# Ledger of designs, part 27: VHH binders against Protein Aster-A (GRAMD1A)

Target 1, 172 residues: Protein Aster-A (GRAMD1A), of Homo sapiens (Human) (q96cp6r367to538)
Amino acid sequence: SGRLLINSVFHVGAERLQQMLFSDSPFLQGFLQQCKFTDVTLSPWSGDSKCHQRRVLTYTIPISNPLGPKSASVVETQTLFRRGPQAGGCVVDSEVLTQGIPYQDYFYTAHRYCILGLARNKARLRVSSEIRYRKQPWSLVKSLIEKNSWSGIEDYFHHLERELAKAEKLSL
Key: E = the ipSAE of ESMFold2; O = the ipSAE of OpenDDE; V2 = 0.75 times the mean of E and O plus 0.25 times the DockQ between their complexes.

## First folded at step 25 (VHH; framework vhh_7ubx_2)

Design F2 (from A1 with Y105H; at its last read DockQ between E and O 0.88; V2 from the best seeds 0.63)
Fold by ESMFold2, fold request of step 27:
Structure F2 (fold): chain B 172 residues (1-172), chain A 118 residues (1-118)
Amino acid sequence: as target 1 above (172 residues)
Amino acid sequence: QVQLVESGGGLVQPGGSLRLSCAASGFTFSDYEMTWVRQAPGKGPEWIATIYDYGDTMRDDSTKGRFTISRDNAKNTLYLQMTSLKPEDTALYYCAKDWEYGTSHDVRGPGTQVTVSS
């Protein structure tokens, strides 16, 4: 069901990698701008403790290569888990709901980011994604949903991996 | 009770080879990623390689491809094949479950000493 999109070691520490991906960092701002995301808002992280927090992102994405501008609204809910206050790594679960696309009420996408510290200045990032169905689609509809969703997911995360590799070199 | 026991270390000449083994018990070995770590005297722990439950591996680039991690799920055993050994590879090598740099939540074995010396 799920698909592994990133499984890589970066020469940045786990805490730094978290800051790059999950704060309002220059890295994240630049990456989202490269993806042509607009109207980006981020709620603050909030929750029961530093080990269990949640935030919500909203943004507008381009949805295809149409003859004119086409866009869709997105709500992304991120939930951060950490084993303890001193753990360098974390898990972030993301749920992405897109409005303005065909069959939007049938599905959403889910992504799990796992950051594991390997050394003071090394961390592993794993990202896995899946498509979760709210309604049972017919096979033709399911094929359409999966074709378009996996194309977008793969482009997004392969681009993210490339940008992390570039940023890693600048940190050295 | 989760147990990990390493073996296969020893004294070896530069350029030599060793195969380390890690016998696992007390958990479903095939369901977990496993990691080799080394620690030289006076140094911090150094991640060497990880093997996932589905068989893919990831190795630290500092060993330049000289070390290969593998597993035999039928024998509940993790391996590290080391070749072209150098004096700087001298360290205590241990296998670990749930290893993360800077934490103590892993389960590890007592380790096996590898000494590379002329």
Scores: ipSAE 0.561, ipTM 0.847, lowest interface PAE 1.5, mean pLDDT 89
Fold by OpenDDE, fold request of step 27:
Structure F2 (fold): chain B 172 residues (1-172), chain A 118 residues (1-118)
Amino acid sequence: as target 1 above (172 residues)
Amino acid sequence: QVQLVESGGGLVQPGGSLRLSCAASGFTFSDYEMTWVRQAPGKGPEWIATIYDYGDTMRDDSTKGRFTISRDNAKNTLYLQMTSLKPEDTALYYCAKDWEYGTSHDVRGPGTQVTVSS
């Protein structure tokens, strides 16, 4: 079961919103800096067509949980889907593997970004997330994973939503 | 085959109200978000509102205070309650299953005409 974390309309066109979120844009750079992400690397989008592309992100995130290290290495794989080459909207599936944390082998997180054009300068962003288990943890471990993961995920996307809301005002 | 049929349009005076309906068939209506869109002569399609399968709604600012989108999954019907209608609301109103601006849309009905005039 997943959670819907963002479901909002922004006064930014679908293509622009896509560029903000899924290119090496000033917005993304600033946002990741605000998140205190370090050592950020972005591979270029690659694929056989514009409608199906993949890229890999690596970065270091701060960990506030007293359990484990103060930072963690992250590998995020993003897959982009477009309905057509001229389509404004897109879907991006993200798989986020966090290394160096307790029970890292048990799970990863998955996120789906859905951008839909509503008007020339309006687009809807929906983001849903889920925790995917590679191994079945016992109840106590699962609870710990869920608590820690969702806390981080929710903070991240709530922050993203706020920053997007700020950005759209500046783009007007 | 997916079919959508809009109804409820007509001629109304400014300040009046209308309730549009969209009868859906050919798919599991309850599993899909639905959207109302309108198009006035000489203008492009304008997004009005979307209602999700779980019942939440998203609405354009221009009409959100006056228009309300709802659905009855048991009846496979989408609704648009319009109040305080203005001449600017004159348009052909469509219900759409997979609405997206700037893209071809094949999943819509023939539309229902709404004309607001004194």
Scores: ipSAE 0.561, ipTM 0.821, lowest interface PAE 0.6, mean pLDDT 93
ESMFold2, look of step 25: ipSAE 0.525; ipTM 0.834
ESMFold2 (binder alone), look of step 25: mean pLDDT 80; pTM 0.795
OpenDDE, look of step 25: ipSAE 0.016; ipTM 0.316
ESMFold2, fold request of step 27: ipSAE 0.422, 0.547; ipTM 0.787, 0.840
ESMFold2 (binder alone), fold request of step 27: mean pLDDT 81, 80, 81; pTM 0.801, 0.798, 0.801
OpenDDE, fold request of step 27: ipSAE 0.528, 0.536; ipTM 0.807, 0.811
ESMFold2, last read: ipSAE 0.553, 0.506, 0.495; ipTM 0.843, 0.829, 0.824
ESMFold2 (binder alone), last read: mean pLDDT 80, 80, 80; pTM 0.798, 0.797, 0.800
OpenDDE, last read: ipSAE 0.514, 0.551, 0.529; ipTM 0.803, 0.815, 0.809

Design F3 (from A1 with D61P Y105H; at its last look DockQ between E and O 0.79; V2 from the best seeds 0.00; counts 0 for: pae E 5.6 > 2)
Fold by OpenDDE, look of step 25:
Structure F3 (fold): chain B 172 residues (1-172), chain A 118 residues (1-118)
Amino acid sequence: as target 1 above (172 residues)
Amino acid sequence: QVQLVESGGGLVQPGGSLRLSCAASGFTFSDYEMTWVRQAPGKGPEWIATIYDYGDTMRDPSTKGRFTISRDNAKNTLYLQMTSLKPEDTALYYCAKDWEYGTSHDVRGPGTQVTVSS
């Protein structure tokens, strides 16, 4: 029961788009600041090969839910998949664990970024997300988790899409 | 074995229309996104449009709506409806599975030639 949150073509090459999203880029830094993320840490990509790497992000996010805390700590693990050194695209799987929120032990969110090169300076970005349950909550709790999680996730990725669109225009 | 066979190309005057077809076999057609690409002489391959397994489409905005991608899963066939054709549209048109620019990951047919000329 995942949702497709971004499915857009940008006038940015696949490699550049990857750098923007998955390196310590000015774009990413600015974006996270706009999201009001604080205490952001990024580990370097590491792995057995350049085609399969992992990194860890930690940050603090603001929480707008009046029934919960005002902020939460997040640990995000990203796994990068490349088809090969010559590949003009990549897949990044992200697992996001949020701490300090109600029912944190029940679930985490997972996101898949797919970057596909369409031309030298054109790439498609697809982002899909899902809520993964570590244990099955009863129906009312599940509804609460779903409502709160999707609201945040959708806002985040919609904002990301907008900022990418802006960046695209600046690159022209 | 995956096979793709394009057809429907030909010579057409500017402003004309063509409908390309791609017959797919060797895989569960309905489970995969499919893409049309073209390549003109001396140029690299150019992405035209993609239709996803769930039916949504994405197309190059530069075509300004002149091209429409569709599929018939019952017939294992991909289509590209082209309208208002221009000389610049002259190219070899390919149906592609797993298309990605700059790589050889995709599977394509031999292509069908589209020539737009007065």
Scores: ipSAE 0.469, ipTM 0.785, lowest interface PAE 0.7, mean pLDDT 92
Fold by ESMFold2, look of step 25:
Structure F3 (fold): chain B 172 residues (1-172), chain A 118 residues (1-118)
Amino acid sequence: as target 1 above (172 residues)
Amino acid sequence: QVQLVESGGGLVQPGGSLRLSCAASGFTFSDYEMTWVRQAPGKGPEWIATIYDYGDTMRDPSTKGRFTISRDNAKNTLYLQMTSLKPEDTALYYCAKDWEYGTSHDVRGPGTQVTVSS
């Protein structure tokens, strides 16, 4: 299992929370801009049912690399699963591939978002993450990958949680 | 057969405390998140708290910290510790597996009645 980054209740219904995080919403646009992500492109959701869909995001992230490029290209593939047409909640699995960083061909990160409806205007969000290896790194390389990746993952999701908490006050 | 059986309810004075229990059988209890829900007469179900398989908890902020969920995986038992009880806490309290607002796919027990009155 991975590392749990968000485990919170918001005073926002499950379908609204899904819209905020997984559509081309003002919330998502503003959040990515705050993260200083640039060149953001998101595909429409597509699939053979509303209960199973996929989209791709591409964007450029800032990185701290004093000896090389100051940014990196990212491809994020998201797969949405809904338990049924009447369910307000969903699960989104995200796979994030980053190019322009050390050892980029060794790993990618994976994130699972779980939204569960608790009331008409109340939902739970859980987010967990893990690092998945394409090649088996030796111990020093693995430590480097994990330290850098977890720092970025934690900053991103802690920021997301704070912004969701701010936004839920508009629904009260 | 999956079964959940609640106990520990009863009549209590305002300001009192109760500890509810939920005995689980027929599934691997330690693998599942578990939820307490209450339902007062004439009202819809109200989520109270959830405890995850690894022990993390989440509770409805509106109860202002008066209710604490816990579990004992060795005994297949879920608990709800209630303190500073008020008349508005009067309801049928039940535990559930796979509970989700607005759906009917959960497995729940018959519930235990909590009545808070003078």
Scores: ipSAE 0.056, ipTM 0.546, lowest interface PAE 5.6, mean pLDDT 87
ESMFold2 (binder alone), look of step 25: mean pLDDT 81; pTM 0.805

Design F5 (from A1 with D61P Y105E; at its last look DockQ between E and O 0.23; V2 from the best seeds 0.00; counts 0 for: pae O 6.8 > 2)
Fold by ESMFold2, look of step 25:
Structure F5 (fold): chain B 172 residues (1-172), chain A 118 residues (1-118)
Amino acid sequence: as target 1 above (172 residues)
Amino acid sequence: QVQLVESGGGLVQPGGSLRLSCAASGFTFSDYEMTWVRQAPGKGPEWIATIYDYGDTMRDPSTKGRFTISRDNAKNTLYLQMTSLKPEDTALYYCAKDWEYGTSEDVRGPGTQVTVSS
């Protein structure tokens, strides 16, 4: 559900694509470095079964704030689902809480990654996003939250899609 | 029970056209993405195209200029319009709900044979 940011087929298998995005992989490390994320920590994946796992990421992101902090702290909770223990694809739901920004208590963002195996060396990635409000801001504040959040979300996922396309070509 | 039944296959000349249909029942068709897959004997399954519940499509580049997936949610029917058919398109074509390569957990129909020959 939500606003669709990525809907693309890549010439890498579903298991490899998952490893690139959801392990502590060289691809993920390089991507986050390009985004200028710092202080990155990843908890291990944990849960009752291989089909349902959770982890927490924390990191610092740059923000455009002319008169205040130049960075913000982020806690991202990811939940992974598989259809079965042998499934190559997965769904990862992410909830992103940003601290040190105006109106931080009003909202958070949610993202759903869907990986589906199409062939041994071919997979689809879909990513959709949503802004979830805990408190309803008045209209000028809401428009600011929406503008800044969607700008950041779109930049992040468009960049991710480009980097996945580059990595796909280098593996040929 | 969930049921998918393909039709519209047959023998066609190279360069010809066919429209395949997939009649769906036993589930809320409009809530699901649907997929066309083909398989020739001795080859693995080959993904052709997927259409989402909201109408957008994604197609394999090798056939995207010749094959078009569509759906009619009012009729619970999935379609594959094929044009400029070639002998290498000869295969069993089937539709699937929740299809994923390498698993047998999908719901699929028995398929309809397409044969492209002079």
Scores: ipSAE 0.177, ipTM 0.622, lowest interface PAE 4.3, mean pLDDT 87
Fold by OpenDDE, look of step 25:
Structure F5 (fold): chain B 172 residues (1-172), chain A 118 residues (1-118)
Amino acid sequence: as target 1 above (172 residues)
Amino acid sequence: QVQLVESGGGLVQPGGSLRLSCAASGFTFSDYEMTWVRQAPGKGPEWIATIYDYGDTMRDPSTKGRFTISRDNAKNTLYLQMTSLKPEDTALYYCAKDWEYGTSEDVRGPGTQVTVSS
């Protein structure tokens, strides 16, 4: 039941793309500001090795859906998978828990970022998302969760793709 | 010393199938992602697919599901199952560790030739 939201090639090297997306980069900062995210905190990456690390993001997002509050607190846990010290790619799994929204206890969203280096200054980004249910909701509730969640998720990643494309052009 | 040896290539008619193998040695195979790439005459290397150490895969969408990457960690072997082969698939196929085109950081075998021709 997952959705593929980004599957694009950018004229940016894999490492650079990774830096843009998964560090406290100017790109990410600007992007989140555009999304009107506030109170953003980023923990440093930590883990058993450089190839397997985790970090936690916290931030506040605006809620445009009439169902619920005008804003919500989010805790996002990201896990980085990258085997091979010189490999030009990585996978980042993201679990996003949104607090203060209707039926928050029923679900969370999960995202998988796949970066693969195709050339020195060329990389593919693949992003897929899914809604994971902690409890089985009634059909009507599930529909509401799905409608609300996908609307936000799709907008976010479509915006991300656009901004990456812009950044790509600026780097030329 | 890291070694990769590709095999399974050959001459096949359009629409045919081939299964390529890559025997890996000199490193803990199961701990690394592996990649198939190919290079056709007059063209640069082309990424085909990657399989991660945890088993997930990523493939070039242009292949439209014709190629499947897999691994057997017990045998230290990487596989590429190719189906519905086309003349455009003619190339030297490489198994790669730590693949990133344009760098000298990846390790590849000598390659196995795949020729699709009627």
Scores: ipSAE 0.016, ipTM 0.306, lowest interface PAE 6.8, mean pLDDT 89
ESMFold2 (binder alone), look of step 25: mean pLDDT 80; pTM 0.797

Design F6 (from A1 with T50Y D61P Y105H; at its last look DockQ between E and O 0.18; V2 from the best seeds 0.00; counts 0 for: pae O 9.4 > 2, placed apart)
Fold by ESMFold2, look of step 25:
Structure F6 (fold): chain B 172 residues (1-172), chain A 118 residues (1-118)
Amino acid sequence: as target 1 above (172 residues)
Amino acid sequence: QVQLVESGGGLVQPGGSLRLSCAASGFTFSDYEMTWVRQAPGKGPEWIAYIYDYGDTMRDPSTKGRFTISRDNAKNTLYLQMTSLKPEDTALYYCAKDWEYGTSHDVRGPGTQVTVSS
C-alpha cells in the first residue's frame, strides 16, 4: 500500500527546502524540465493562514505506451500544513490525478512530504506515497496499476532526492 | 504530564566512552520518534540523532559514527552511546519529543552535562 521514498537529511534549512520544492523556484523549474514535464501551470498558494494553504498544479507527463499516446495530463493538488507560525518545517499532502490513461477513474496517487528543521542549514525530508483506489480493480488490473504507478513514483522521488543532494552541495 | 529525565553525563578523558539515558513518562513512548540534541556554552542547539518509533535511526554524519542512538520501548528509555569522545563534545545533552530547530513546541529534559577534558 504505502512506501517510504525519501528519508534523508539535507544541508539546507527547512524554509529553503520548502521554497525549493513548493514555490515556483529555479530548482523546481529545472527538476520538472528534467522529468520532461511540459505545460506546467502552478496556482498561487491560498488558504486560511500561513499554516494551512492549498494550490493546484497542472502539467503533461510522458508515458510509456508503445501503441498509443505518449503523454498524459495531470492535476496535482497540494495542501500545506504547519504546526505553528514558528515552525520552519511543514507537511505537504499531494493528490495526483492522471487523465488519459487506462483505469484512470479507479485510482490516484497520494504523497506526503514532511520537512523537519534540524538546524539553520539542515533539514530532514521524508516522502511517502500511496496508491488510493476509488474502485476495487480485478487482481490482474490491480497488479498492473501497482507496477506502473510504483515504477513512476520511485523514479520521480529517487531523481528528486539526487537533485536535492546536488543542490545542497552548491549551498544556495 | 510528559516528562523526560537524562542521566549518565560526567567528566571523561579524551578517547573515553559514555552512555546517556533518557527516562520517559507521561506519554506512550513507543508511539513517538525521539531526538538527542546537544548545546555547548554560548552556542545554539545542535541536532545529533533521531530514532523512529519502529527503530530506524538517522545520525548527524559530522560525528563520524561515534554516537549511536537507541531505545528500549519496554523500559521507556532512550539511549545515546558515545565513543572516542573529544573536547569539542563538551556540552549539555538533552533528549526531546517533537524537537524542531527554531521552535519551542518540544518537550525536553533538563539535560545531562558531558565534559571531555585533560
Scores: ipSAE 0.148, ipTM 0.618, lowest interface PAE 4.5, mean pLDDT 87
Fold by OpenDDE, look of step 25:
Structure F6 (fold): chain B 172 residues (1-172), chain A 118 residues (1-118)
Amino acid sequence: as target 1 above (172 residues)
Amino acid sequence: QVQLVESGGGLVQPGGSLRLSCAASGFTFSDYEMTWVRQAPGKGPEWIAYIYDYGDTMRDPSTKGRFTISRDNAKNTLYLQMTSLKPEDTALYYCAKDWEYGTSHDVRGPGTQVTVSS
């Protein structure tokens, strides 16, 4: 099952928060740098409508597992669902495929960002994550995948939450 | 005048199912995104799911797929199918147009009470 990793209110408007997280913003750039992500590429948002769009991210992440590679290539596909013009906020579904890691063919991770406008300069961010399996791994392998994946995922989003909180304070 | 009227709530045992309905009037229903929201005792309102005018849906991941939002534009009706209900689902459920908590754009009905209890 999935985990709820962020559920916080920020004194930032929904649209601004969306821009921070899902555009080529200085915030996002800085954040990814802090995460030691390299070779970051962002495709433009594209789609049939303004309310339903997709983009692709590619980047290299450091791997902390001493028994594995020191880095991995990642392809992240994000799908944006914008709320109507009178209601701020959005949902972004993210699928993250990591290459060059053990058992990469067995699983990928999925994340859902929910931005809900609460006021003009106030929004809630909720992020949930799950591990999705393409193949049924052996029990021991599954345990390994879960342990390694959640460790990285939790660290990433906890860091994100902290940085958003810092940014919030700077905006006041 | 925009009117939303929720129905279908009630008392149900854990694991049970309910289907909520929202009758909309006073606007072109088919042109608007619609949202189900709920407010539990002691908590603020939270959105559960919304459905776009063209039918795509988004759900709060906390529902874990137990709730399904749908609409019948011909009947000007919004639905919420709830399954595997839990005590924590106990709340007043609202149908909302242009849901945004704390803003003047939010239009919702009086709500329908859902109580999940053994």
Scores: ipSAE 0.007, ipTM 0.273, lowest interface PAE 9.4, mean pLDDT 88
ESMFold2 (binder alone), look of step 25: mean pLDDT 78; pTM 0.775

## First folded at step 26 (VHH; framework vhh_7ubx_2)

Design G1 (from F2 with D61A; at its last look DockQ between E and O 0.03; V2 from the best seeds 0.00; counts 0 for: pae O 7.5 > 2, placed apart)
Fold by OpenDDE, look of step 26:
Structure G1 (fold): chain B 172 residues (1-172), chain A 118 residues (1-118)
Amino acid sequence: as target 1 above (172 residues)
Amino acid sequence: QVQLVESGGGLVQPGGSLRLSCAASGFTFSDYEMTWVRQAPGKGPEWIATIYDYGDTMRDASTKGRFTISRDNAKNTLYLQMTSLKPEDTALYYCAKDWEYGTSHDVRGPGTQVTVSS
């Protein structure tokens, strides 16, 4: 089962919020640096339709597990569903594949970002996450995957929410 | 008490069409975005489309060419027009308020079964 990690309204327009999160924005760059992500690469959004585009992120993340590697390579694929030109906002689905960690072949994480414009300078952000299993691990392994994954995911998005809150104050 | 009741499902041949309805009550329907989701056996919930309170829509690319979401606020009813149905569209279809991917925070009806089979 998934978890709802962010469900907040920001005093930032939907399009601006989308740019902050899903472009090569100073906000995103700074945020990823704060997360200690390194070797960050962003492909441009591409696709046959403006309403459905994809991009790929690659980066290295620090790993805090003492029994494992100290870092891991990540490939994140994002799919953008744009709203019509009159609406603003978007949905972004993210699949995050991490390599170099225990049981990497068993699972990946998926996230859904939902930006909804509520007013010209107000938007709601929902972020939900899920651990998806490619194969069923035995109970102990699953527990380990769940514990480690959710710890990281929750920290990441809680940090994101805080930084967004700071950013909106600066934009006012 | 929020209530959602889906209807319109059934057995249909590939290439066929169905129109699903969702009757909403217990809240100011016109003030809320509404979502169609589906779940096939052994699979997680799949987002289909959302229609916002102000009428704009967002749809999944895999079905947007075939499925259309709409609403009638006067009737407190959400619709999903499905065309060119495929076997892979077989699922339990839900109308959802406050739907979130992978979560159970939303309110859904019991669902309506859509089965596409020759």
Scores: ipSAE 0.017, ipTM 0.280, lowest interface PAE 7.5, mean pLDDT 89
Fold by ESMFold2, look of step 26:
Order: sequence, then structure tokens, then C-alpha cells
Structure G1 (fold): chain B 172 residues (1-172), chain A 118 residues (1-118)
Amino acid sequence: as target 1 above (172 residues)
Amino acid sequence: QVQLVESGGGLVQPGGSLRLSCAASGFTFSDYEMTWVRQAPGKGPEWIATIYDYGDTMRDASTKGRFTISRDNAKNTLYLQMTSLKPEDTALYYCAKDWEYGTSHDVRGPGTQVTVSS
């Protein structure tokens, strides 16, 4: 469920794609730098098995706010699932909580990354997102939350897709 | 129990056409993406195409202009329309639910043989 942001095949194997997106990789570091994220901290992955792991990212994002703060603090919790220890692909569920924005207690965003191996050097990435409400906002407040959140989500994931496409052309 | 049964394969001359069918049972067919895969003699499996529950498709570039995946949710049937067949298309073709390269957690049918020979 949710809004589909990425549905693409890349000429990179499923395990390599997972490393690019979900380890502390040069790709991820460069991507976050391009997004102008600062104060980036990554916890290690931990969990009961390699098929079920969790980590927390914290970072500061720029916001387009002519009044008040020009940045916001983010806590992102990622949970990784594998079907089994030999599966090349994975599912990562991300929950993103942003502090320092209007109506921060009303909602958070959630993203599901699905990596599916199609061949040794070919994988599909699907990313879908949704806005999850903790409190029911009045219609004008909901419109504000939806407009700002979807604008940010779409920009982030369309940028990610472009950078993945660039990176696959350089893979050897 | 989920079951998939392919049909429509056979012997055909180069340049010919063939329509493969996959009958699905034991699950709500319209809720799932479905995949066609082929395996040529002595080779590993090759992803051909996927069709999503909402109707969009994704096809491998090597056969994109010649093969078309479709579905009929009312009949619980998946199709692969093949045209301009070449000898290198000779393979066992199967449909699959939950297919992933390098794993065995998918449900697949026994497959239907396509042989392209002059």
C-alpha cells in the first residue's frame, strides 16, 4: 500500500544494491551529502538473526521555511527483513520522525524498500511511501501536512533513483 | 494449495508466434504480481517479464519487442504472447508466484516446452 515512488530495474545484483542503500557505503554517504543532510549518525544493524535486523539513523535536514528554523532534526528507524539467510533481496521498512516542523506530533512518514534479485547482476527496487497519522488533523492542517510531506518524499526518492541510475553505469 | 499450470508450448519454426497460458488456483490471483521465467538447456533461469496486480508490466530488454505479458483476472490466467520466435528462445517456460533469482521460495508450475527449430 501507499504511493509508489520507485519501480525500476538496475543492472546491479540484489546484494550489491542492498550494500549501496543500507550499509555505510560511499554511495549512501555521497547521496546524503547531495541532499544536504548534516549531523548524520548511523547505529549498527542489530537483531536476533541476519533475516531480521534494525538500525537507527539521526540527521539534520534543510527545510524551506522563510520564517523560523531553516533545518529540522530527524530520527529514522529502519527494519530489515529477509525471507531466509540465502535470499539475495530484502525488504526494509523505514519510519521517519521529524522534529522542528509544524504539527510534528500529528504524523510521521513510512517507506518500504523492496529489493528483488532478477539475475546475478540485475535487481528490481520498489519504494512506496505513506503518511501515517497519530492524531486526526482538521482538513486544512491535513492538506498542509500532505503537500509538504509528499513534496519532500517525491524529491528525495526521484533523486535517489537518478543517482542509482548513474551509479549502475559506472559499475564494473 | 497454490497451483500453477502452464500450457501452449510446442514446436514452431523461426519467425513464428505462440501464446502461453498459465492457469492459477489456490490463491486470490488478482492480488499478486506474476512472473514468466524461462530456462534453456544447460543455462540458469532467465527472468522474462512481470505483470503487477494493477496491470503495469516490466519486461526484460532482450525480449521486450517480441514478448508481451498479460493477465485475465476473471479467468485466473496469465499469458505470454511470443512473436518473431528465434532458435535461442528454445527453453522451458514457467510462470511463478513470489519468484526471486537464486531462491526456491516461489510457487511455479511444471513449465511448458517451447522449441524453435527449422
Scores: ipSAE 0.418, ipTM 0.785, lowest interface PAE 2.2, mean pLDDT 89
ESMFold2 (binder alone), look of step 26: mean pLDDT 80; pTM 0.798

